# VH-VL binders against Uncharacterized FAD-binding protein C1783.01, part 1

Scores and structures below are computed, not measured.

Target 1, 263 residues: Uncharacterized FAD-binding protein C1783.01, of Schizosaccharomyces pombe (q9us28r162to424)
Amino acid sequence: YGIFAAPILDVRVLTNPGAVKRTYNLCLDISKYPLLEGKDWKIGGSFGIMPPNSDAEVLHLAHLLKIPQHELYVTKVLRTNGGRWPTIWGEDKPRCLYTSLYHIFKWCSDFISKPPTKSLIRLLAEHTLNPVEKSVLLALSDFRQDESYCRICTQSCVTLPDILEAFPSCHPPVDHLISALPQLMPRWYSISNDPSLANKRLEMAFTVQEYHSPNGQSRTGICTGFLEDLALAFLKARHDGSLANKKFTVPMFRGVQQNPFAK
Unless a header shows other numbers, all headers, positions and changes below count from the first letter of the chain; Kabat numbers aren't used for antibody chains.
F, E and O are the ipSAE of ESMFold2-Fast, ESMFold2 and OpenDDE, as the mean of both directions, binder to target and target to binder. V2 is 0.75 times the mean of E and O plus 0.25 times the DockQ between their complexes.
[cut] marks letters that were taken out.
The coordinates of atoms that the task and the answers printed are left out; those that the model quotes come from them. Centres of patches stay.

## First folded at step 1 (VH-VL)

Design o02
Fold by ESMFold2, look of step 5:
Structure o02 (fold): chain C 263 residues (1-263), chain A 123 residues (1-123), chain B 106 residues (1-106)
Amino acid sequence: as target 1 above (263 residues)
Amino acid sequence: EVQLVQSGAEVKKPGESLRISCKGSGYSFTSYWMHWVRQAPGQGLEWMGGIYPGDSDTGYNQKFKGRVTISADKSISTAYLQWSSLKASDTAMYYCARGGYDFWSGYYPFDYWGQGTLVTVSS
Amino acid sequence: AIQLTQSPSSLSASVGDRVTITCSATSSVSYMHWYLQKPGQSPQLLIYDASNRATGVPDRFSGSGSGTDFTLKISRVEAEDVGVYYCQQYSSYPLTFGQGTKVEIK
C-alpha cells in the first residue's frame, strides 16, 4: 500500500493551444507496481495521485512565517501519540518520524486547496499583535456569524498565505500551525484503459483546475497544477531531445473502492 | 556565540541629528527581529519599535512614531535607531535586543541584549 | 496598550529569604516574560512564557500565572540576585514592560 513513483511514458495535449480549458493525457508505466497476491488492475477502477505542494508555495509560506532558513531543511525527530499522520494509508499508531519542516509543508500539509477553518483563524488571532488586525481575525472566527467568513474565506478562495500577507503582525507558532492544518489528501482518477492489455500502462486524462486569488492572480489546483508542470516539462524535454536524461514520475497508488484507507 | 555590540555614548545638543547602531554577530541577522528599548534616567524599560531585517518589516510604538527611524543594513548585520532632531527628553540609555525564535512555540523573548548606548542631549 | 503593574516596587531581602514579585495586566496576555537588570548591566532574560527558565538561570527562580496575574518567585535569594526585575508582555502592540521591582540584599 505504499506510494509508487510511476514513470511518465508519454504526454498528449488533448486541447488546442489557447483553449479555455487545458486537458492532457498521461501514459504511466505501472509494470513494477507492487500488487498484492491475486490482485490486478481493472478498467473502471480507481487510483490515487498524491500531489505535493509546489516548492514556490512552500518557500512562500516559510517566508511569511519568518522561519529561519536553517530550520526549514533540518531533519528532526518527531513523535506522535497515535493517528495516521503524516500518511493517509498507515496504521493508527504512535510514530517516531525523521522529517523536516520542508517535507511536512511539501507533502503533508494542505495550506492551499482548503480555506482556513474558523479554528485556524482563531489560532492566528491569538498570535496577532496589532489590535485592529486581531479584532478582524476574531470576527472572522466568530462562531455566531458565518456571513463574513463565507464571503471572505470560502467564496474568495482565501488561503493561509493570503491571510498571513493581509495580517503582517500575525506570528503563529509553527507546531500549532501544523497541528491545525488539514492533511494533504490524494486526488482520485479513473482508470480508462485495461493496463494488462496495454502492456502494464495506465492512461488517464486531466483538465487543469484554475481559479483566482483575492488579489486576482491565477492559480491552479494542487494536483492538476502539479500534473501540468510535469506534462509541460516532459513535452519540453521531448522537443529539445533531452528526454533520456530526465526522469518524470507521478506518485500514485491503486485505489480501494469504498474505503481507500482500509487494510 | 550571539553578540550585540552597540555604538558608543553620544553627547548632543537639541536639534542635532543622530544615528546609533547595533551590530549582531554569531547568528543569522536576517532571521530574527531586532528591537530598540529606551531607559530614561532613573526610569524603567520602554519598547520603541523593531525591525525584521530579512524584509525590513518594521513596527513602532506610537509614542515614538515620526520621532525616530528604525532601519537595518543586512550586508553588515547592523540595525540603526535614528533621530532627525533630538530633544532634551531623548536623554536616555538605548538598548538593542534580539527577538528570540522557538521553532515550535514562537515565544518572542528578548534573549540577547546589547550593552546600551547612552545618549545625552543638553544645551 | 496593556499596562503592567508590578508589586512591590522595591524590597530589601536577606540572603536565604523567599521573594515573590507579582505582575498584573490590564487585560489578558498570551505571553509574559521576565528580565533581570543587575546594577550597571543591560537586562537579561530570566523567564519566558510565564514559567520557562532561560538557559543558565538557576532553579531557585520560578514563574507562574496566566491571564492577567503573573508571579516570579525566588526560593532562596542570593547576593547575586540584586537588581531590577521587569515583566514584559508580548501579546499586543505596543510591547510593554512593568515599572520594575528593585531587589536589594541586606
Scores: ipSAE 0.044, ipTM 0.617, lowest interface PAE 8.2, mean pLDDT 84
Fold by OpenDDE, look of step 5:
Structure o02 (fold): chain C 263 residues (1-263), chain A 123 residues (1-123), chain B 106 residues (1-106)
Amino acid sequence: as target 1 above (263 residues)
Amino acid sequence: EVQLVQSGAEVKKPGESLRISCKGSGYSFTSYWMHWVRQAPGQGLEWMGGIYPGDSDTGYNQKFKGRVTISADKSISTAYLQWSSLKASDTAMYYCARGGYDFWSGYYPFDYWGQGTLVTVSS
Amino acid sequence: AIQLTQSPSSLSASVGDRVTITCSATSSVSYMHWYLQKPGQSPQLLIYDASNRATGVPDRFSGSGSGTDFTLKISRVEAEDVGVYYCQQYSSYPLTFGQGTKVEIK
């Protein structure tokens, strides 16, 4: 399942400064997208974007996990027992990969958009030194008590970093944590034009999703944040005349379903 | 609804043994600390110790360590406070209290209390 | 052990009065809670983490403070607010309470 790096041809800001929400429109060059024979782009169709976690988020997580900076980028051998991990595509099989913690956290692991599972929280609890903190985590991970979990984790959009910050004595092994984290999944968007009539240009609009943690910190959605960063970088480059010397691409793939791997 | 129900009042003599109980319901008994707090007649509150039923981890106020034993039977969601040999000075109201929590701030107030068990020790 | 000293030990107020209770700690406290024990009842959580009202606690109750000094305020005391107020620290073991502040209504 290939990901196409679609060049950004144009960016428009659709909202005014000071607006509650920020909305952008990207024009993507899909002229070189390898469409299957007989397939075409259609208005109302869908495509997926595969965003990475931001560097800031990855580094923050690393900090919370007490991973030295230099260790993030060290090449490591990762062995899996099966599945598609560390990717969302490919065959379900054991793998032996040369990668880094940075790469895994950036491209493969979702530690922001999904609330930690009870299993993950249980794992965290098992590696929490403070008995009181451990108690809280165990309570949250208790399958007999869903209300607290739903209220705290699901409804409040609690993330792994939030938990780690709240429980400073929690220090899970990185390998266990990585294994427990869900895969970073693509986000789906609708085609808002007919590329066949628009010289193979795909128009997409997106609104930046903003979230606030209970402690008041703001964050953006993984994908919309990623796209905004690209959009702003593009605009800046265009403004300062450096656009010709830079390459802006969106990792995307055509799809008619939100889950192309569903059986 | 979270409830802590304690055993009934006790009248004892010095030297006697005693075990009082606190039964928790409406929550995961094994996932919260259960604390014991003493209140002598006309006096304030005094923390005695606590137990985490999940792993039976216990903590004691040194003032009471060796004189009392805190235990729990998670099968019946019950915590216990027991004396091997009571003293007149043990006369007090005894409360069990759940160590609650707030996820974000990491504080753990006693959010639920039992109704109290009055223990009277007199010759 | 961290000792907590409340002031005053007792007070008498009229309905509608503002009441202020302070709690001073011998060392810095990260987590301070307040409890109310109404006559003949078990203590109940009133304020947690210095400034947060527990569920069901009226807005007239407020808490503030940090470090070693904490304050509980009742903006407009009511008859139902009669009882003994306790501050409690959960920063270090052993857990400790203040000696209590008895609030009566004139």
Scores: ipSAE 0.000, ipTM 0.491, lowest interface PAE 14.9, mean pLDDT 89

## First folded at step 5 (VH-VL; from p13 with heavy chain S105K, light chain S30R)

Design q2
Fold by OpenDDE, look of step 7:
Structure q2 (fold): chain C 263 residues (1-263), chain A 123 residues (1-123), chain B 106 residues (1-106)
Amino acid sequence: as target 1 above (263 residues)
Amino acid sequence: EVQLVQSGAEVKKPGESLRISCKGSGYSFTDYWMHWVRQAPGQGLEWMGGIYPGDSDTGYNQKFKGRVTISADKSISTAYLQWSSLKASDTAMYYCARGGYDFWKGSYPFDYWGQGTLVTVSS
Amino acid sequence: AIQLTQSPSSLSASVGDRVTITCSATSSVRYMHWYLQKPGQSPQLLIYDASNRATGVPDRFSGSGSGTDFTLKISRVEAEDVGVYYCQQYSSYPLTFGQGTKVEIK
């Protein structure tokens, strides 16, 4: 899928234990990173990380959608007529992919970092059995009620799972849902060092983002949470001396932006 | 302030079961290894094993594997060391120690220690 | 398992003397630490990663070494430095300690 697995060489924790915010620094080996022709590593540019959704989130979504376990991992043939779906790093062309629902939800679909669009909510409403629940969803998807929608989706950080939990009679077809969900996009980070002067070592600092669901449940950002898990696992392995027997890599988007503000 | 507080001294007979505890405070309990170190009377330090409370992963010294169980209850920030059947040779001071690390340099020493639990096993 | 052998096993020094303790490993050690166990107390971290003093450790203590050979030095020993010193490796399971070096003051 055009992903480079960058080995983690080192991990540092930049904040004290118990701090409100948690900040880490990863040192990545980019000696084998395939730069495109004419592109180079420059301070002030950006590189992309392609995190997956956590297994916990995927399984939770599957549960809410009432997808049987035996179907979640079954290999399916996915045919597309064009575009870059289900990923963004491939060519725009028709595809025939062997995949699974699990894989699609984990690597391709963003159902957490972005609030459901009105279009998506409309889709959900169309597949809601309870008339009262359906009416509420339809109201939320109505363009005439933008204030209500904005308040719920932007201020409350409502996610698809939150909607499905709140409306238990909502059961959208999985294929329609997948088609309606936005693609999981790269998360961009600034190049803060010159790898050419540092033996092809890329330094990456990140702060873990935390969100609260309407029910008060705490969650982390897809990427920062993913990176934190890797960081902690790395530290754990280094502590117990098992680091040499484990492979820690960060999935990097195979593209570098010279200017983070370039469109 | 990081503190490790261990349970009190124990006097047991061979064949009896025992569980001793170590409660951590002043830090994120789930983010650090908790190790158990034994010191027989007049002897040196011996690593028994450890647990990472975050996922309950455990490591054992093969010398003690099968004879002791290391566990943790993260809800109360407590680690445990237990025997199903004590032996006289288990008489020792037992220390819990946090596997700390330097945030900048990445070292992982035992940076904090409990006060120790004396276990005496005699007929 | 990596075996650590300290030398000497015991020593007696006068206040102000220079003390040197060595730790030899059977294989290369990535992470070596030193602990001091004062009489009747729990061990305490003294040096980490071969050469770094732990918080609160006086400047008279220093560590050095790499690979299989490590050294702890006390430039001017004081009465409060009495106890047993242990080296310890974090390179692999099982974690291991040296047999200890007992330091006494004359």
Scores: ipSAE 0.000, ipTM 0.486, lowest interface PAE 11.0, mean pLDDT 87
Fold by ESMFold2, look of step 5:
Structure q2 (fold): chain C 263 residues (1-263), chain A 123 residues (1-123), chain B 106 residues (1-106)
Amino acid sequence: as target 1 above (263 residues)
Amino acid sequence: EVQLVQSGAEVKKPGESLRISCKGSGYSFTDYWMHWVRQAPGQGLEWMGGIYPGDSDTGYNQKFKGRVTISADKSISTAYLQWSSLKASDTAMYYCARGGYDFWKGSYPFDYWGQGTLVTVSS
Amino acid sequence: AIQLTQSPSSLSASVGDRVTITCSATSSVRYMHWYLQKPGQSPQLLIYDASNRATGVPDRFSGSGSGTDFTLKISRVEAEDVGVYYCQQYSSYPLTFGQGTKVEIK
């Protein structure tokens, strides 16, 4: 399955203004979703959303990596040596892609939701000029013991940008960094209605997921933050009377299933 | 066209200070690393360190740290290599070289070099 | 630091000869570059990332290798190819060069 850009038909705020937890209901138009023969949507079923990183996070990473502004948006040919990247379920094969660093960081690389791996930290250590900083990164990447890595990287919700901020003498090659980062993965949500009875409209509810970064800043989860930004933009456009001039879409899919009748 | 133009040859005595320069033109000076490379008489090339003029981020080969200072003045697109106290062993040719950006191939080759500045330190 | 050892240290070739220069690293190198310093001149980039010719470099120059062992070849040397050839790694700081290979044309 490919990714479907489902239009947002309606947004409802399910929590009172000023509530600590923020919950929304989205109504999506799935009337044009290309279902396989014999498949249909059902209440309580699930679907995936492919969340992008925010522009703020992409631009911040580019700044930390010292990527010139014009290079970030230049579209060039990227050749892969194999694997399924950037697809989720595509063939394991070499690919030739026409893309930009911005597109890769926006849609393909997960540098926020998961702590850096030890192998990524080793790459960072190799490209760190300050010997004190390098020794810390080497210790974090040490496969013989996990205490420092677990305490600092996993338990403290450390991200790649956090490490680059803390280790300013670290200047990794961008192509190597991209190959070492995990892929952005879909987030799964439940269908709260019966779309066959609701004019091919899919309803879902989500609660904004929050966490604190090591510097104490409040952060939202990638997908629920993305959905909240869309929801708020939709509501603003409805209030301002500009809704008809704008389109708000959610990149979604029903998922990949082995068709039991395809054989 | 990209050009790196270095200051002229210098003859100094041990203990004296010296600053040599490298002016970059034909490109966005603040968007590329500038490196310094040393070549002692009859010897090979040694990387000394570099600077990213956009934010003055500076890195040194530990062999040379504390012996030289790398700096830049982005308002005049010029990088500097400076000694506070020269030694006879500092006699060498000094090159500046631009770190090229090739994010798609993952390499950062030294794609443009200055003409070199000969520094002679003798008593 | 990654040390690079070139072989041979020097060689003498006739015009039209095939020249082979090797560069051995003490640990794996992902980004190996080659430079030529002609007599009385600054170094110039020849090959980047082991095998890619820099802009304006003639087809007679080629590079190969991976891991710890890299090779630069000149398929048919010309009189203008005289100088010292250096390999350089950009895979781990500090950046390092090989000791150089002097090529003389007879």
Scores: ipSAE 0.248, ipTM 0.683, lowest interface PAE 5.8, mean pLDDT 85

## First folded at step 7 (VH-VL)

Design s2 (from q2 with heavy chain G99L)
Fold by OpenDDE, look of step 9:
Structure s2 (fold): chain C 263 residues (1-263), chain A 123 residues (1-123), chain B 106 residues (1-106)
Amino acid sequence: as target 1 above (263 residues)
Amino acid sequence: EVQLVQSGAEVKKPGESLRISCKGSGYSFTDYWMHWVRQAPGQGLEWMGGIYPGDSDTGYNQKFKGRVTISADKSISTAYLQWSSLKASDTAMYYCARLGYDFWKGSYPFDYWGQGTLVTVSS
Amino acid sequence: AIQLTQSPSSLSASVGDRVTITCSATSSVRYMHWYLQKPGQSPQLLIYDASNRATGVPDRFSGSGSGTDFTLKISRVEAEDVGVYYCQQYSSYPLTFGQGTKVEIK
């Protein structure tokens, strides 16, 4: 679905141990990147990365939703009647997909990047057994009352898992939830080198974004966290001499954006 | 084969405590919600609440306002419904029912039911 | 709570007749199920998710509907179909049942 697995050629840590922020540089092999007709790599433009949710996050969500492990990994044939799902860039057409709940949560559903919408919270409220908890969720979902929503959800970077943890009697149907969740979107990064002059190597620097849940638990951005995990795994493999036996790739969106104002 | 077997009929007086049971077999007991539904004599079905034996998560119909407690012992695949103090109005047939699931099709029916436990509360 | 109202409350049919039972909800229902409680027995799942027959349910049973209106049909009622039929929603808590439709055979 328009994803190119770009091999990682090299990884550099750009920040010192103990730094407030962690910054890495990845060197990607884009020699086989399928550029669209008429498109080229230009400095100042952007390329997209399609990150998955971490296995930890997916499994945690599955646990909260009480999805048994055997159900999570069952392969099913999913037929759509139209639309672009499970992507946002595909053609609007019916599709026949072989997938699983795991894969849907892993690659398609964004349940961490943004606070749940009021609509989603309303859905959650409807499937909450405890009357007190339900009342709170209903209040949060009230379009007439934004203060509580902003304070509790947006300002605190509350995620769907956070809500499900905070409201243990909330048990939404998984299919309904999947339908209500936004799709994972590509994350765009600036092109800072000319691959044509660098043997078709794309250099990308990224800083790991860190968030804190209401309970103080540290959380990383979906994409930067994903990239960091890859970076660290690569470095580890390089260190122990196992790099040749492993394949490290970054899922790149098959689209390059040009900045008309770039030099 | 999935089976839900409930404890036998009970005859009690008002104020007495009672616990009835529902034993599940033929499936993974911890992976399915077990609910309780009552039926007063000559009346329809009324949902009371349920438990997820895997983590003992419970939910109740507000109508019962803590008058009943739902619990489970996953080691013996048994769910319980209990009263601390019975009332005459608690006279009913009580059914345990498994909540089935299909995460893909969005189906969550009570796909299996126990044989029922008749509870009679009279002075 | 979502209230479910069935119609009719009772009916008497002859063997071979077509029977139609409706269930109306006070609000939109995503998941509607039908159960049959035969005399002296526990309820049994008949139709799940509005239109799917449960395992072992004869073809003469069918379900349809969406939103607030649902229908259970028996194309050719048989003596064994006697009992009380209930619709049940799983769209929101508390879970609720219709009041039941008693089906008798003449």
Scores: ipSAE 0.347, ipTM 0.747, lowest interface PAE 1.6, mean pLDDT 91
Fold by OpenDDE, look of step 11:
Structure s2 (fold): chain C 263 residues (1-263), chain A 123 residues (1-123), chain B 106 residues (1-106)
Amino acid sequence: as target 1 above (263 residues)
Amino acid sequence: EVQLVQSGAEVKKPGESLRISCKGSGYSFTDYWMHWVRQAPGQGLEWMGGIYPGDSDTGYNQKFKGRVTISADKSISTAYLQWSSLKASDTAMYYCARLGYDFWKGSYPFDYWGQGTLVTVSS
Amino acid sequence: AIQLTQSPSSLSASVGDRVTITCSATSSVRYMHWYLQKPGQSPQLLIYDASNRATGVPDRFSGSGSGTDFTLKISRVEAEDVGVYYCQQYSSYPLTFGQGTKVEIK
């Protein structure tokens, strides 16, 4: 799709071990980045990263949805009638894709970044076997009861997996669920250096901040967590001398945004 | 070949307990929901509830909630439907049915059925 | 709960006749299935997702519909088609069946 795999040239850790917030700097090779016509790398603008969901999150979701492993990885032909799905860009047209549920959950569906919509919760409620659980979900999905939704879902950063864990008798159809989930969106970072003056190298700094889910599990942002994993893997490979035998790339959105107020 | 084999007919009195069984074969028992459907004499089909043997997740029709218990023993690929105290109104044919799935199409029909277990409750 | 009402409740047809059975839901149904219960047998899946024939089902059977109205058609009924037909929804719990349509051959 409209994704460029940017090679990582270097990684620097900018914070000391044990820091609550961890900051990294990546150097990306954008020498082969396909700039759109009329677009340039300008300081103050922004570029997009297309992070996938972690394997752990995908597998956990699959488990909650009772999708067997063998079904999760089966390649199927997916035909759409129109729109941009499973992408967020490009022309509005029917598509024919060879993919799997695993890949859809990993690259296309955002089930972590935002709380489930009331509409999605309604769908979940409709497919909940336990009457008590169902009633709670129905109440939560009531558009007239926004306060409860905000308190329980928005303020607590409840995710789809959190709901599925809390309501174990909830089993929505996967196709309907996929259709109801928002698409994974690019995460935008500021262009802080001019690659044209830096031998086509793009520098990016990011900070990883941990927060706790309702069940007490530590979580990070999808993108920052993804980038941290790459950064650490890169550092490890460099340390053990295996870097030359490994490929580290960052999936970049094909398009840069210009800031009219940029210097 | 997928097969669901149910236990034999039962004749009971009101107040007695009963457990009937449904054994699945020819497929991964833990990967499919097993449901129970009741059919009273001369009547239509009525969904009772189901169980996912993989983790024993269970759901019930509210009409039967508290009166019946659905369980499974995955070690022997068997699902159960049990009553602690039978009533005359429990007289019916009981079918176990596998809930098939196509995760891509969202299709979840009862694709395989047991032969049925006739339960007669009379004084 | 979504209630399903079939029409007619019973019908008698001659071999070769066209048979039409309808199923009306109290609310929109995304997943509708049809089953046939032959005399003295267990129900068997006939049509899934409104219009797909189950494995082994003859092409004389067809299904259509969306929303609240669904239809099962037999283009040329045969003696072996005798039994009770049931529609069933899987759009929401509790799962529900229609009351059934008894099909007899004259």
Scores: ipSAE 0.374, ipTM 0.754, lowest interface PAE 1.4, mean pLDDT 91
Fold by OpenDDE, look of step 7:
Structure s2 (fold): chain C 263 residues (1-263), chain A 123 residues (1-123), chain B 106 residues (1-106)
Amino acid sequence: as target 1 above (263 residues)
Amino acid sequence: EVQLVQSGAEVKKPGESLRISCKGSGYSFTDYWMHWVRQAPGQGLEWMGGIYPGDSDTGYNQKFKGRVTISADKSISTAYLQWSSLKASDTAMYYCARLGYDFWKGSYPFDYWGQGTLVTVSS
Amino acid sequence: AIQLTQSPSSLSASVGDRVTITCSATSSVRYMHWYLQKPGQSPQLLIYDASNRATGVPDRFSGSGSGTDFTLKISRVEAEDVGVYYCQQYSSYPLTFGQGTKVEIK
């Protein structure tokens, strides 16, 4: 569904070891990128990366939701009544897809990027068995308790898993939860070179974003963490001579935003 | 075949302690919530609480919180409901019920029930 | 807590009659189930998620509804259908049941 697997041609580490921030540069092969007719790569525009949630995050969420392993990977037919779900691209229509809970959580649902909405918190509260915990969640979801919710919202690092960990008696229905969660969105990066002048090579620099959960645990952004893992894996393979036996690709959104000042 | 078998009827006096049991068979005991539902004589059904045997996570109806304890022994696929001090008002039929699930259809009914345990508390 | 009110509380029907039981909720319910408790027996699942018949449930039973209003219908009631019917919601804790509808055969 509108994803292009762009091969990684090269990786460079742009920061020194031990730096507070880690910055990498990826060189992507976009020679086969399916540009729409009349669309070109333009400096100042942007391209989209479609990162998945990490396996660790997905499995952790599954654990919190008490999803058995035998259910997590079962392939079933998913039928939708309409919309673009479980992705953000394609036509708005009912769909019939073979998928799994694992796949949905990994590629379709964003449960980490943003704090849960009031609506989602209310859903969680409604499915909380402990009355005390429920009351707290209800208070957080109440529009009259704007200060408390605002505090959570200002903490961009608060995630669904964080809430589920903090409220262990919260057990929302998985289907309802999936429906309530926002879809994973492309992460947009600036086009800094003209691939047409560089043998269809797209240069991508990114800095790893780091966050701290309420419990102090360090975490990375979905996309920058994903890209870093790829970068490091590439470098390792290059070092040990196994690069030729491995395939490294970045999932790109099939759509380029052109420079708003161009043409 | 899924079966829930509960312990036998109990006759107790106020102030006495009691633990009744529900043994599950024919399915993975640790993967399904087990709940308890009460039915007073001539009355309707009332949800009490439940336990997830896999990690012993428990939830209670506030009405019963502090008065009853729900537990499970996964080694013998058995769930328990216990009182430290019974009251006459605890006289009822007690059912254990498995909470089924279908993540795709969004269904969470009590799909299997025990035969019930009658608890009579009288002075 | 979501309160469920069934109507009627009791009814008497003849074999072959059509029976309709309603369940009204104080707030919107996403997951509604129906149970039948036959005399001297444990409750048994009849309908799950408003309109799905449980395994072994005859076609004469049907469920419908959404939001706050749900309905259970028996197209042709039989003697074996005698008992108390309960609606139950799984939209929010605490889980709650309707007060029950007693169905008798004339």
Scores: ipSAE 0.437, ipTM 0.783, lowest interface PAE 1.5, mean pLDDT 90

